# VH-VL binders against Pyroglutamyl-peptidase 1 (Pgpep1): the designs that were tried, part 25

Target 1, 209 residues: Pyroglutamyl-peptidase 1 (Pgpep1), of Rattus norvegicus (Rat) (q76ic5)
Amino acid sequence: MEQPRKAVVVTGFGPFGEHAVNASWIAVQELEKLGLGDSVDLHVYEIPVEYQTVQRLIPALWEKHSPQLVVHVGVSGMATTVTLEKCGHNKGYKGLDNCRFCPGSQCCVEDGPESIDSIIDMDAVCKRVTTLGLDVSVTISQDAGRYLCDFTYYTSLYRGRGRSAFVHVPPLGKPYNADQLGRALRAIIEEMLGVLEQAEGDISCCHQL
Below, E stands for the ipSAE of ESMFold2; O stands for the ipSAE of OpenDDE; V2 stands for 0.75 times the mean of E and O plus 0.25 times the DockQ between their complexes.

## First folded at step 13 (VH-VL; framework fv_durvalumab)

Design ug4 (from uf4 with light chain S94H; at its last look DockQ between E and O 0.90; V2 from the best seeds 0.79)
Fold by OpenDDE, look of step 13:
Structure ug4 (fold): chain C 209 residues (1-209), chain A 120 residues (1-120), chain B 108 residues (1-108)
Amino acid sequence: as target 1 above (209 residues)
Amino acid sequence: EVQLVESGGGLVQPGGSLRLSCAASGFTFSDYWMSWVRQAPGKGLEWVANINQDGSYKYYVDSVKGRFTISRDNAKNSLYLQMNSLRAEDTAVYYCARELPYESWAFDYWGQGTLVTVSS
Amino acid sequence: EIVLTQSPGTLSLSPGERATLSCRASQRVSNSWLAWYQQKPGQAPRLLIYDASSRATGIPDRFSGSGSGTDFTLTISRLEPEDFAVYYCQQYGHLPYTFGQGTKVEIK
């Protein structure tokens, strides 16, 4: 019986202001070309750098696809490694988006938790990916910043009950090219799925006892 | 059958106010984003505002910000547009429109529209 | 805002002919979030295509949409008498949502 394909949603961000190309979206497009194997139904989306769009789109994606995992990819101008974010934060959003908008509350979710951790063991993912010997370095972070990246991450963590990840990538060519980033994302997401599966199996075993 | 019926249009002086209503039927109103779209006489279409399912999110075109307020009453299956400080350039047929669900936000159903004329 | 430019302004054709309408965006439309509408005189617009290429419910298969990024096309494979109308493209990839100025398809 062909096991039904489980959905994975992966997003990258669109242009920033006058910047026509966002490394995160390029990386996601490369991932899309590579795929995540036959057992995964991969859905990719570009997210405009807009708070209102994020507020609408992210919940909609969770509802539409009922994904087992949502991975958000963003670019960090200061990053030299691919960075796995462990935690999303609810407050402190003061920067204006591409529509010159900022949430009046400066928060993602009214009365929401101050922070939400991903249920994915990012440390384990990082270790596993590193062991693969990719030509991309992977690191861990606890803070994705207080802009659209973290806003998106928190929103997804909140809606998905922690079944989300955020990956920061360096700018294209500094030091990695599009192909390297795409392969890195594939490896990372595959390991994330493995870690999630293992965690679910352990819970199931504990409930049978 | 999905139906949207606009009302409340009419003649108003510049600086005046008007409240438009849209009565929805034939679908679960509370499950959908709703929009107002207007069309000046002999001109194209302009998106004006939209509102999410519970009214927690409201978005506007810049030209109406601070003057127009979109709202909804799900118990009455009704969409509203409060228009204040009306200008001549606000003269248009105003349509209420249902947005497609999820990430597809096109307008799949439209009312027949109600005419708003702002003139001295 | 994203400006959508439609071309041609007017398309004069006969029933049975193929119609090709263009919509060009001033910047890339995210996820091909572009719709096409038909409007007849005295009527509200009718959704034809959404997400650049998805046909709306009840729309005949002679209508098709294509394109991505900044360039989108609506095609009517064989014009029927009822297809003579004004057609609008609309993007919903960025706020504010915007429409093209329209293309009038008229009978030759």
Scores: ipSAE 0.792, ipTM 0.910, lowest interface PAE 0.6, mean pLDDT 95
Fold by ESMFold2, look of step 13:
Structure ug4 (fold): chain C 209 residues (1-209), chain A 120 residues (1-120), chain B 108 residues (1-108)
Amino acid sequence: as target 1 above (209 residues)
Amino acid sequence: EVQLVESGGGLVQPGGSLRLSCAASGFTFSDYWMSWVRQAPGKGLEWVANINQDGSYKYYVDSVKGRFTISRDNAKNSLYLQMNSLRAEDTAVYYCARELPYESWAFDYWGQGTLVTVSS
Amino acid sequence: EIVLTQSPGTLSLSPGERATLSCRASQRVSNSWLAWYQQKPGQAPRLLIYDASSRATGIPDRFSGSGSGTDFTLTISRLEPEDFAVYYCQQYGHLPYTFGQGTKVEIK
């Protein structure tokens, strides 16, 4: 009579340029050690900084795991907070990846929407996480920066019909260590799952209840 | 039983063109990414190109980009490699290979290969 | 491009012996996306191991793979006469996908 576990996929990025040690993958590895409790099957992947690999990998992860939520974690070199991204954007991809490639169309999905919002209420998540009193500051952003982070996010939002999130983390030690980032990711993802479950329940009760 | 049968290899002059075919049977061809992998005589293996289920994504090793075109016809269960501007270093046995699904992109079935020789 | 270096180049062993083959990558291979293939003379390669340690369908359990990052190992616990062949490792974590140069396992 045990209910099936929820599948959650979390990704970080591999090395790129100024990030020879990529904080996002380190943070995801710390999250994997912590887990998300007995009701969640957590699957983690390191994404190479390659447009073509993202283009192939993200749909494959959605198909393989049928996840309740996919969370992508990236590093922002000048950030000092952990940042929740509200939406991904389809166009403007001009920077070369690790293979010295960028999409000829400069977009994630030809003829796709200009932007896709996550169905997760990031304001609610940010507020709930801040109330927990973690030693990590959490903020919100509307723009993931038109490179592999935003490319990955849009691709995942498109394929997952909005059930995806993107979290930017600062570089290791500026100011948070790996353990702090891992614990922050766990708290954030737990609140994201909670917000999703509450939203589904509220809709079922016709919003009047 | 999964079978992949390559054809179209032969002797060709430098600068020439050749078209390889791979006939697939024993599985739902349109469900799989497919690759070409080559092996020069007495040498190791080199991945050449792959193509997704409906042909919308095609990837190539740099040494063949702009000269080779991978394609497929799902109605005929066939994979193709159009090779233009051939060079001596393209001399190899060319294998048609099926990729595992999802994120594990290893090659689980191979044809027996077709030999391409580029020489004067 | 990730260069895979296999060692030794040749293993000369007898049936019944244990074979240990090494594959070293020039940089870390994401998610242990590494495969091992067997190739016998005059034949196409055959997939043995994928994702560093998962056996392909129909591969006997005397074949095992291990490793992560830059260092990967294929072990054949007890060589059978049909196991004398060339073995290749291959990474698919980073474009372009690349193979090692091979290790020949030959009868002593």
Scores: ipSAE 0.704, ipTM 0.874, lowest interface PAE 1.7, mean pLDDT 90
ESMFold2 (binder alone), look of step 13: mean pLDDT 94; pTM 0.953

Design ug5 (from uf4 with light chain S30T; at its last look DockQ between E and O 0.90; V2 from the best seeds 0.00; counts 0 for: pae E 2.001 > 2)
Fold by ESMFold2, look of step 13:
Structure ug5 (fold): chain C 209 residues (1-209), chain A 120 residues (1-120), chain B 108 residues (1-108)
Amino acid sequence: as target 1 above (209 residues)
Amino acid sequence: EVQLVESGGGLVQPGGSLRLSCAASGFTFSDYWMSWVRQAPGKGLEWVANINQDGSYKYYVDSVKGRFTISRDNAKNSLYLQMNSLRAEDTAVYYCARELPYESWAFDYWGQGTLVTVSS
Amino acid sequence: EIVLTQSPGTLSLSPGERATLSCRASQRVTNSWLAWYQQKPGQAPRLLIYDASSRATGIPDRFSGSGSGTDFTLTISRLEPEDFAVYYCQQYGSLPYTFGQGTKVEIK
């Protein structure tokens, strides 16, 4: 009757350029302290801002954990809200990473789809989280940018058949502190799991004898 | 028994070329990322290059980019390192190494090494 | 590039003693992805510890690893005669992968 413990992978990004601290990794570390309850086996990783490392690491995490959901967290320097990204894009990767590298093809997956939508209903998640009365504002977006955030998201959506999400956070203290961001991530991921499990439960019921 | 056997080392003049081989046995070669790691005489270890399971991803340390090419032939269970434009600083024992799977990319098995000497 | 600095350079001990080897990184090692290797003269390195604290297959429990961030430690709880060798730490959290300069553990 009881479902196996759900594996969830959550990532944040490491330092970029001269920035020694990335708000996304700090927020994920706060999430790890809080946990996602006893029904979830939470695995947390920091991702270096390196295309080649993303290309190797993201598939490996999907293979190792067989997760129900992978959530990537990145920082958006100009944002003042927490943003849920609906889809990832395959092409347009021209910016150099921390190794001064960018893909020669300018894409995540050669011959892959131009965009991949998450199977998570981000509008529903945003509405449910907003009802909780959190001290952070949550919005949605359809464009994660054409750098490591979007590259990671697309790669993960491709490997995970859409079972991935991307959450952008603002820089620390502009306006939210680490504790606020960690609590927001927990609430968002809990709602994502709820929406995902409800959708999967409906599919299972439809195919039952 | 996992076994890695390097060959192809030798004495070569600066500017010359050499091709190293590594014969793998005792495991499913095509399931693993493979690396070359070198050690200059009396010195420490330096990672040189690695290659994924099907050869679609290849990564190099900066000092060898454009001069060295890593490759593999999964039908022959073999890893290769083509070394061009050799310099005295490339003098080292070259090890073939297998990487652990998933995210733990340490080197769990090593060959005996093959010596490359670059000298006038 | 992450520089790993090992200390001490040489550790002179007797069999049965406890050895403590240090590895300090110039930057935080991503996810504590750090390994320890043993190397004897004329031989290839042997993996001891990966991911800072996990023992590799077949490694005796007298070898243990600990640490995170920039500070990592290899401990050999009771030195055996076969443990006198050079030890290297290695990070694989950021490209390029890098090794420390080594610590030689020798008979006093």
Scores: ipSAE 0.601, ipTM 0.839, lowest interface PAE 2.0, mean pLDDT 91
Fold by OpenDDE, look of step 13:
Structure ug5 (fold): chain C 209 residues (1-209), chain A 120 residues (1-120), chain B 108 residues (1-108)
Amino acid sequence: as target 1 above (209 residues)
Amino acid sequence: EVQLVESGGGLVQPGGSLRLSCAASGFTFSDYWMSWVRQAPGKGLEWVANINQDGSYKYYVDSVKGRFTISRDNAKNSLYLQMNSLRAEDTAVYYCARELPYESWAFDYWGQGTLVTVSS
Amino acid sequence: EIVLTQSPGTLSLSPGERATLSCRASQRVTNSWLAWYQQKPGQAPRLLIYDASSRATGIPDRFSGSGSGTDFTLTISRLEPEDFAVYYCQQYGSLPYTFGQGTKVEIK
């Protein structure tokens, strides 16, 4: 019986301002070309750098696809490595988006937790990916910043009950090209899925005892 | 059958106020984003505002910000547009429209519209 | 805002002919979140196509949408008498949502 394909949603961000190519979206497009194997139904979306769009789109994606995992990819101008974010934060959003908008409350979810950790063991993912010997360095972070990246991450963590990840990538060519980033994302997501599966298996075994 | 019926249009002076209503039927109203779209006489279409399922999110075109308020009453299957400080350029047929669910946000059902005329 | 420019302004054709309508965006439309509507005189718009190429419920197969990025096309493979109307494109990839100025398809 062909095991039903489980959905994975991966997003990247659109341009900042009028002329910028966002490395995160390029990386996600490369991932889409590569795929995540036959057992995964991969859905990719570009997210405009807009709070209002994130507020609408992220919950909608969770509802539509009932994904086993949602991975958000963003670019960090300061990053030299691919960075796995462990935690999303609810408050402190003051920067204006591409629509010159900022949430009045400066938060993602009213009365939501101050922070939400991903249920994915990012340390384990990082270790496993590193062992693969990719030509991309992977690191861990606890703070994705207080802009659209973290806003998106927190929103997804909240809606998905922690079944989300955020990956920061460096700018294109600094130091990695599009192909390298795509391969890195594939490897990372595959390991994330493995870690999630293992965690679920352990819980199931504990409940049978 | 999905139905949207607008009401509340009429003649109003510049600076005046008007409240539009849209009565929805034939679907679970509370499950959908709703929009107002207007069309000036002999002109094209302009999106005005939209509102999410529970009213927690409301978005507006810049030209109506601070003057118009979109709201909804899910118990009454009704969408509203409170229009204050009306201007001549607000003269249009106003349509209520249902948005497609999930990530597709096109307008799949429209009312027949209600005419708002702002004139001295 | 994203400005959508439709062309031609008017398309004069006969029943049975193929109609090709263009919609060009001032910037890339995210995820090809573009819709096409038909509007007849005295009527509300009717959704034809969403997400650039998805046909709305109840829309005949003679209507098709294509395109991505900044260039989108609505095609009517074989015009029926009831297809003579004004057609609008609309993007919902960014706020505010915006419409093209419309293309009138008229009988030659």
Scores: ipSAE 0.806, ipTM 0.912, lowest interface PAE 0.6, mean pLDDT 95
ESMFold2 (binder alone), look of step 13: mean pLDDT 94; pTM 0.955

Design ug6 (from uf4 with heavy chain Y57W R98K; at its last look DockQ between E and O 0.83; V2 from the best seeds 0.73)
Fold by ESMFold2, look of step 13:
Structure ug6 (fold): chain C 209 residues (1-209), chain A 120 residues (1-120), chain B 108 residues (1-108)
Amino acid sequence: as target 1 above (209 residues)
Amino acid sequence: EVQLVESGGGLVQPGGSLRLSCAASGFTFSDYWMSWVRQAPGKGLEWVANINQDGSWKYYVDSVKGRFTISRDNAKNSLYLQMNSLRAEDTAVYYCAKELPYESWAFDYWGQGTLVTVSS
Amino acid sequence: EIVLTQSPGTLSLSPGERATLSCRASQRVSNSWLAWYQQKPGQAPRLLIYDASSRATGIPDRFSGSGSGTDFTLTISRLEPEDFAVYYCQQYGSLPYTFGQGTKVEIK
């Protein structure tokens, strides 16, 4: 019987606060136009800035698509680089969303770990993407904040057993335009998939002992 | 076959209380978010509240916040709406509704509704 | 809150004619999370279309949906006598979920 192609889910955020146009969703739409090649089924979603929507959508996407990788893209208003986030955090969610909501528990998952690291080697991805010579600077962070970006990331890491990533992008035109951000996302995600495949291959080779 | 049966409607004075029930069958009730939707006589539809699979997440339309409580009992395949401090504008047929699975949260099955009348 | 405005309020047509119903949102509806329902007097609504363009189970091919962002349409390619009813659009992209005010499709 034939196996399905690799599924990759990528999300961006809708408007919030001062961001009438959210760069993260614009970047994801540019990525959708470019695609990730014939071997990947790319699925994109815009997430409204609402805790209830995040906590119901993210598990549903993991269940529906059984994806090899889920990448969440958010905007960082003061950032000037594209940032790869290494981990998500369970607690500290006190800020109100677009519906004036925050979780009653102030956490993503009751009794879940304090933080979850992605299984993706973000240092390797950052190095590989930088070597490509893109016109976009890529950096690494260990703290996505304590709002919808980090809430989304933790939820996805928990449900996906660490096979998730979060990418922060700067606002449009500060300094990158939509085309630059879309190409950067494609390159980053392609390298993430490559790192995951290499890690799985290395494990397989070791078991030949 | 999916079936939703509402009960508990009736005539209540303003300020009074009612508890609506919805008995579900024909699907795995605990796998789905459930909603209450109401329709005032001769008027359109208004979403009222929803509740997730285990009852840990609930959302209400502003007009009922603090007065209505949605709940569920998965062992009994039942959805509830506790309605307190009832007002004349709460007069409506109340439907329970089942969502499609995953990310497509339209209501694919509805009960036949139960009428709540709030009048002196 | 997203307000859905349906037009026209009433659409008077004969069987066999094409009906086009409009639903305009006050803000973009994320992921085209918009549904269409049919309701006849004394009955619960019936789901026709979800996610803007997907037909629900058992809905005939004459019903189709389209649109994205703020502008959505329901098309009934050839009206049958049983299609004369009230139609509602509903968004489920942003809380609170909201319905349009309805379009009545009536026999001319």
Scores: ipSAE 0.631, ipTM 0.853, lowest interface PAE 2.0, mean pLDDT 90
Fold by OpenDDE, look of step 13:
Structure ug6 (fold): chain C 209 residues (1-209), chain A 120 residues (1-120), chain B 108 residues (1-108)
Amino acid sequence: as target 1 above (209 residues)
Amino acid sequence: EVQLVESGGGLVQPGGSLRLSCAASGFTFSDYWMSWVRQAPGKGLEWVANINQDGSWKYYVDSVKGRFTISRDNAKNSLYLQMNSLRAEDTAVYYCAKELPYESWAFDYWGQGTLVTVSS
Amino acid sequence: EIVLTQSPGTLSLSPGERATLSCRASQRVSNSWLAWYQQKPGQAPRLLIYDASSRATGIPDRFSGSGSGTDFTLTISRLEPEDFAVYYCQQYGSLPYTFGQGTKVEIK
């Protein structure tokens, strides 16, 4: 019996400010071309750089797809490596989005935790991906900033009970091209799924004892 | 059968106020985003505002910000639009519209509309 | 805001003919989040297509949507007498949601 395909949702951001092209969305499109194998039902979405849209869309995606994992991809102008974010934060959102809007409360979820960690062992993922010998460097971060990236990440972590990841990519061509970023995302997500599966297996074994 | 019935339209002077209502039936009202869309006489459609399931999120087109307030009462299956400081350019048929679920935010059901005329 | 421009303004056709309506966006519409509506005189709009190509419930198969990015198309494969109306495109890929100015499909 062919095991039902488990859903994975991957998002990238659309244009922001004077930037007509967002490297994160380009990377996600390359990932879509590559796929995540036959066992994964991959859904990709472009996210406008809008707090309101993020607040609506992210919960909707969790509800619609019941994904095993949601991965968000963003661009960091300061990044020179692909960065795995370990933690999302609830407060401090003061920057205006493309609609000249920011949350009045400057927070993502009212009365929510100050921060939420991903349940994915990002250190393990980073080590595993590095061992693959890709032409892309991967690093770890504890802080995705206080803008739409972290806002999106926290929202997803909150709704998905930690079954989310955020990956920052460098600007396109600095130093990696679209194809490199796509391959990096594929490798990262595959390792994330592997780590999640192992963690679930360990929990199941502990409950049988 | 899904039904949306608007009421509260009428003639009002510039600077006046009006409250529109929409009575919903035939679906679980509290599960859906709701919108107001208006159409000036002989013109196209303009999205005005929408509201999430529990009313915690409200969004508006810029031209009505600070003047219009969208709200809902899920116990009464009702959507409202409080319109203050009305202007001549607000003259339109106002439609209550149900949004599709999840990430598809098109309007799958519409009321027949209620006419608001702002004139001195 | 995203401005949607529909063309042509008026399309004069006979029953049985194919109708092709265009909707062009001033910028890319995210995820092809574009809808098509039909409106007859004195009536509310009716949803035909959402997500650029998904047919709404109860809509005949002669209606189809296509396109992505900035260019979208509504096609009526064989016009029926009841299809003569005004058609609007609408994007919900970015706030505020916006509509095209409409295309009138009239009987020749």
Scores: ipSAE 0.759, ipTM 0.899, lowest interface PAE 0.8, mean pLDDT 95
ESMFold2 (binder alone), look of step 13: mean pLDDT 94; pTM 0.954

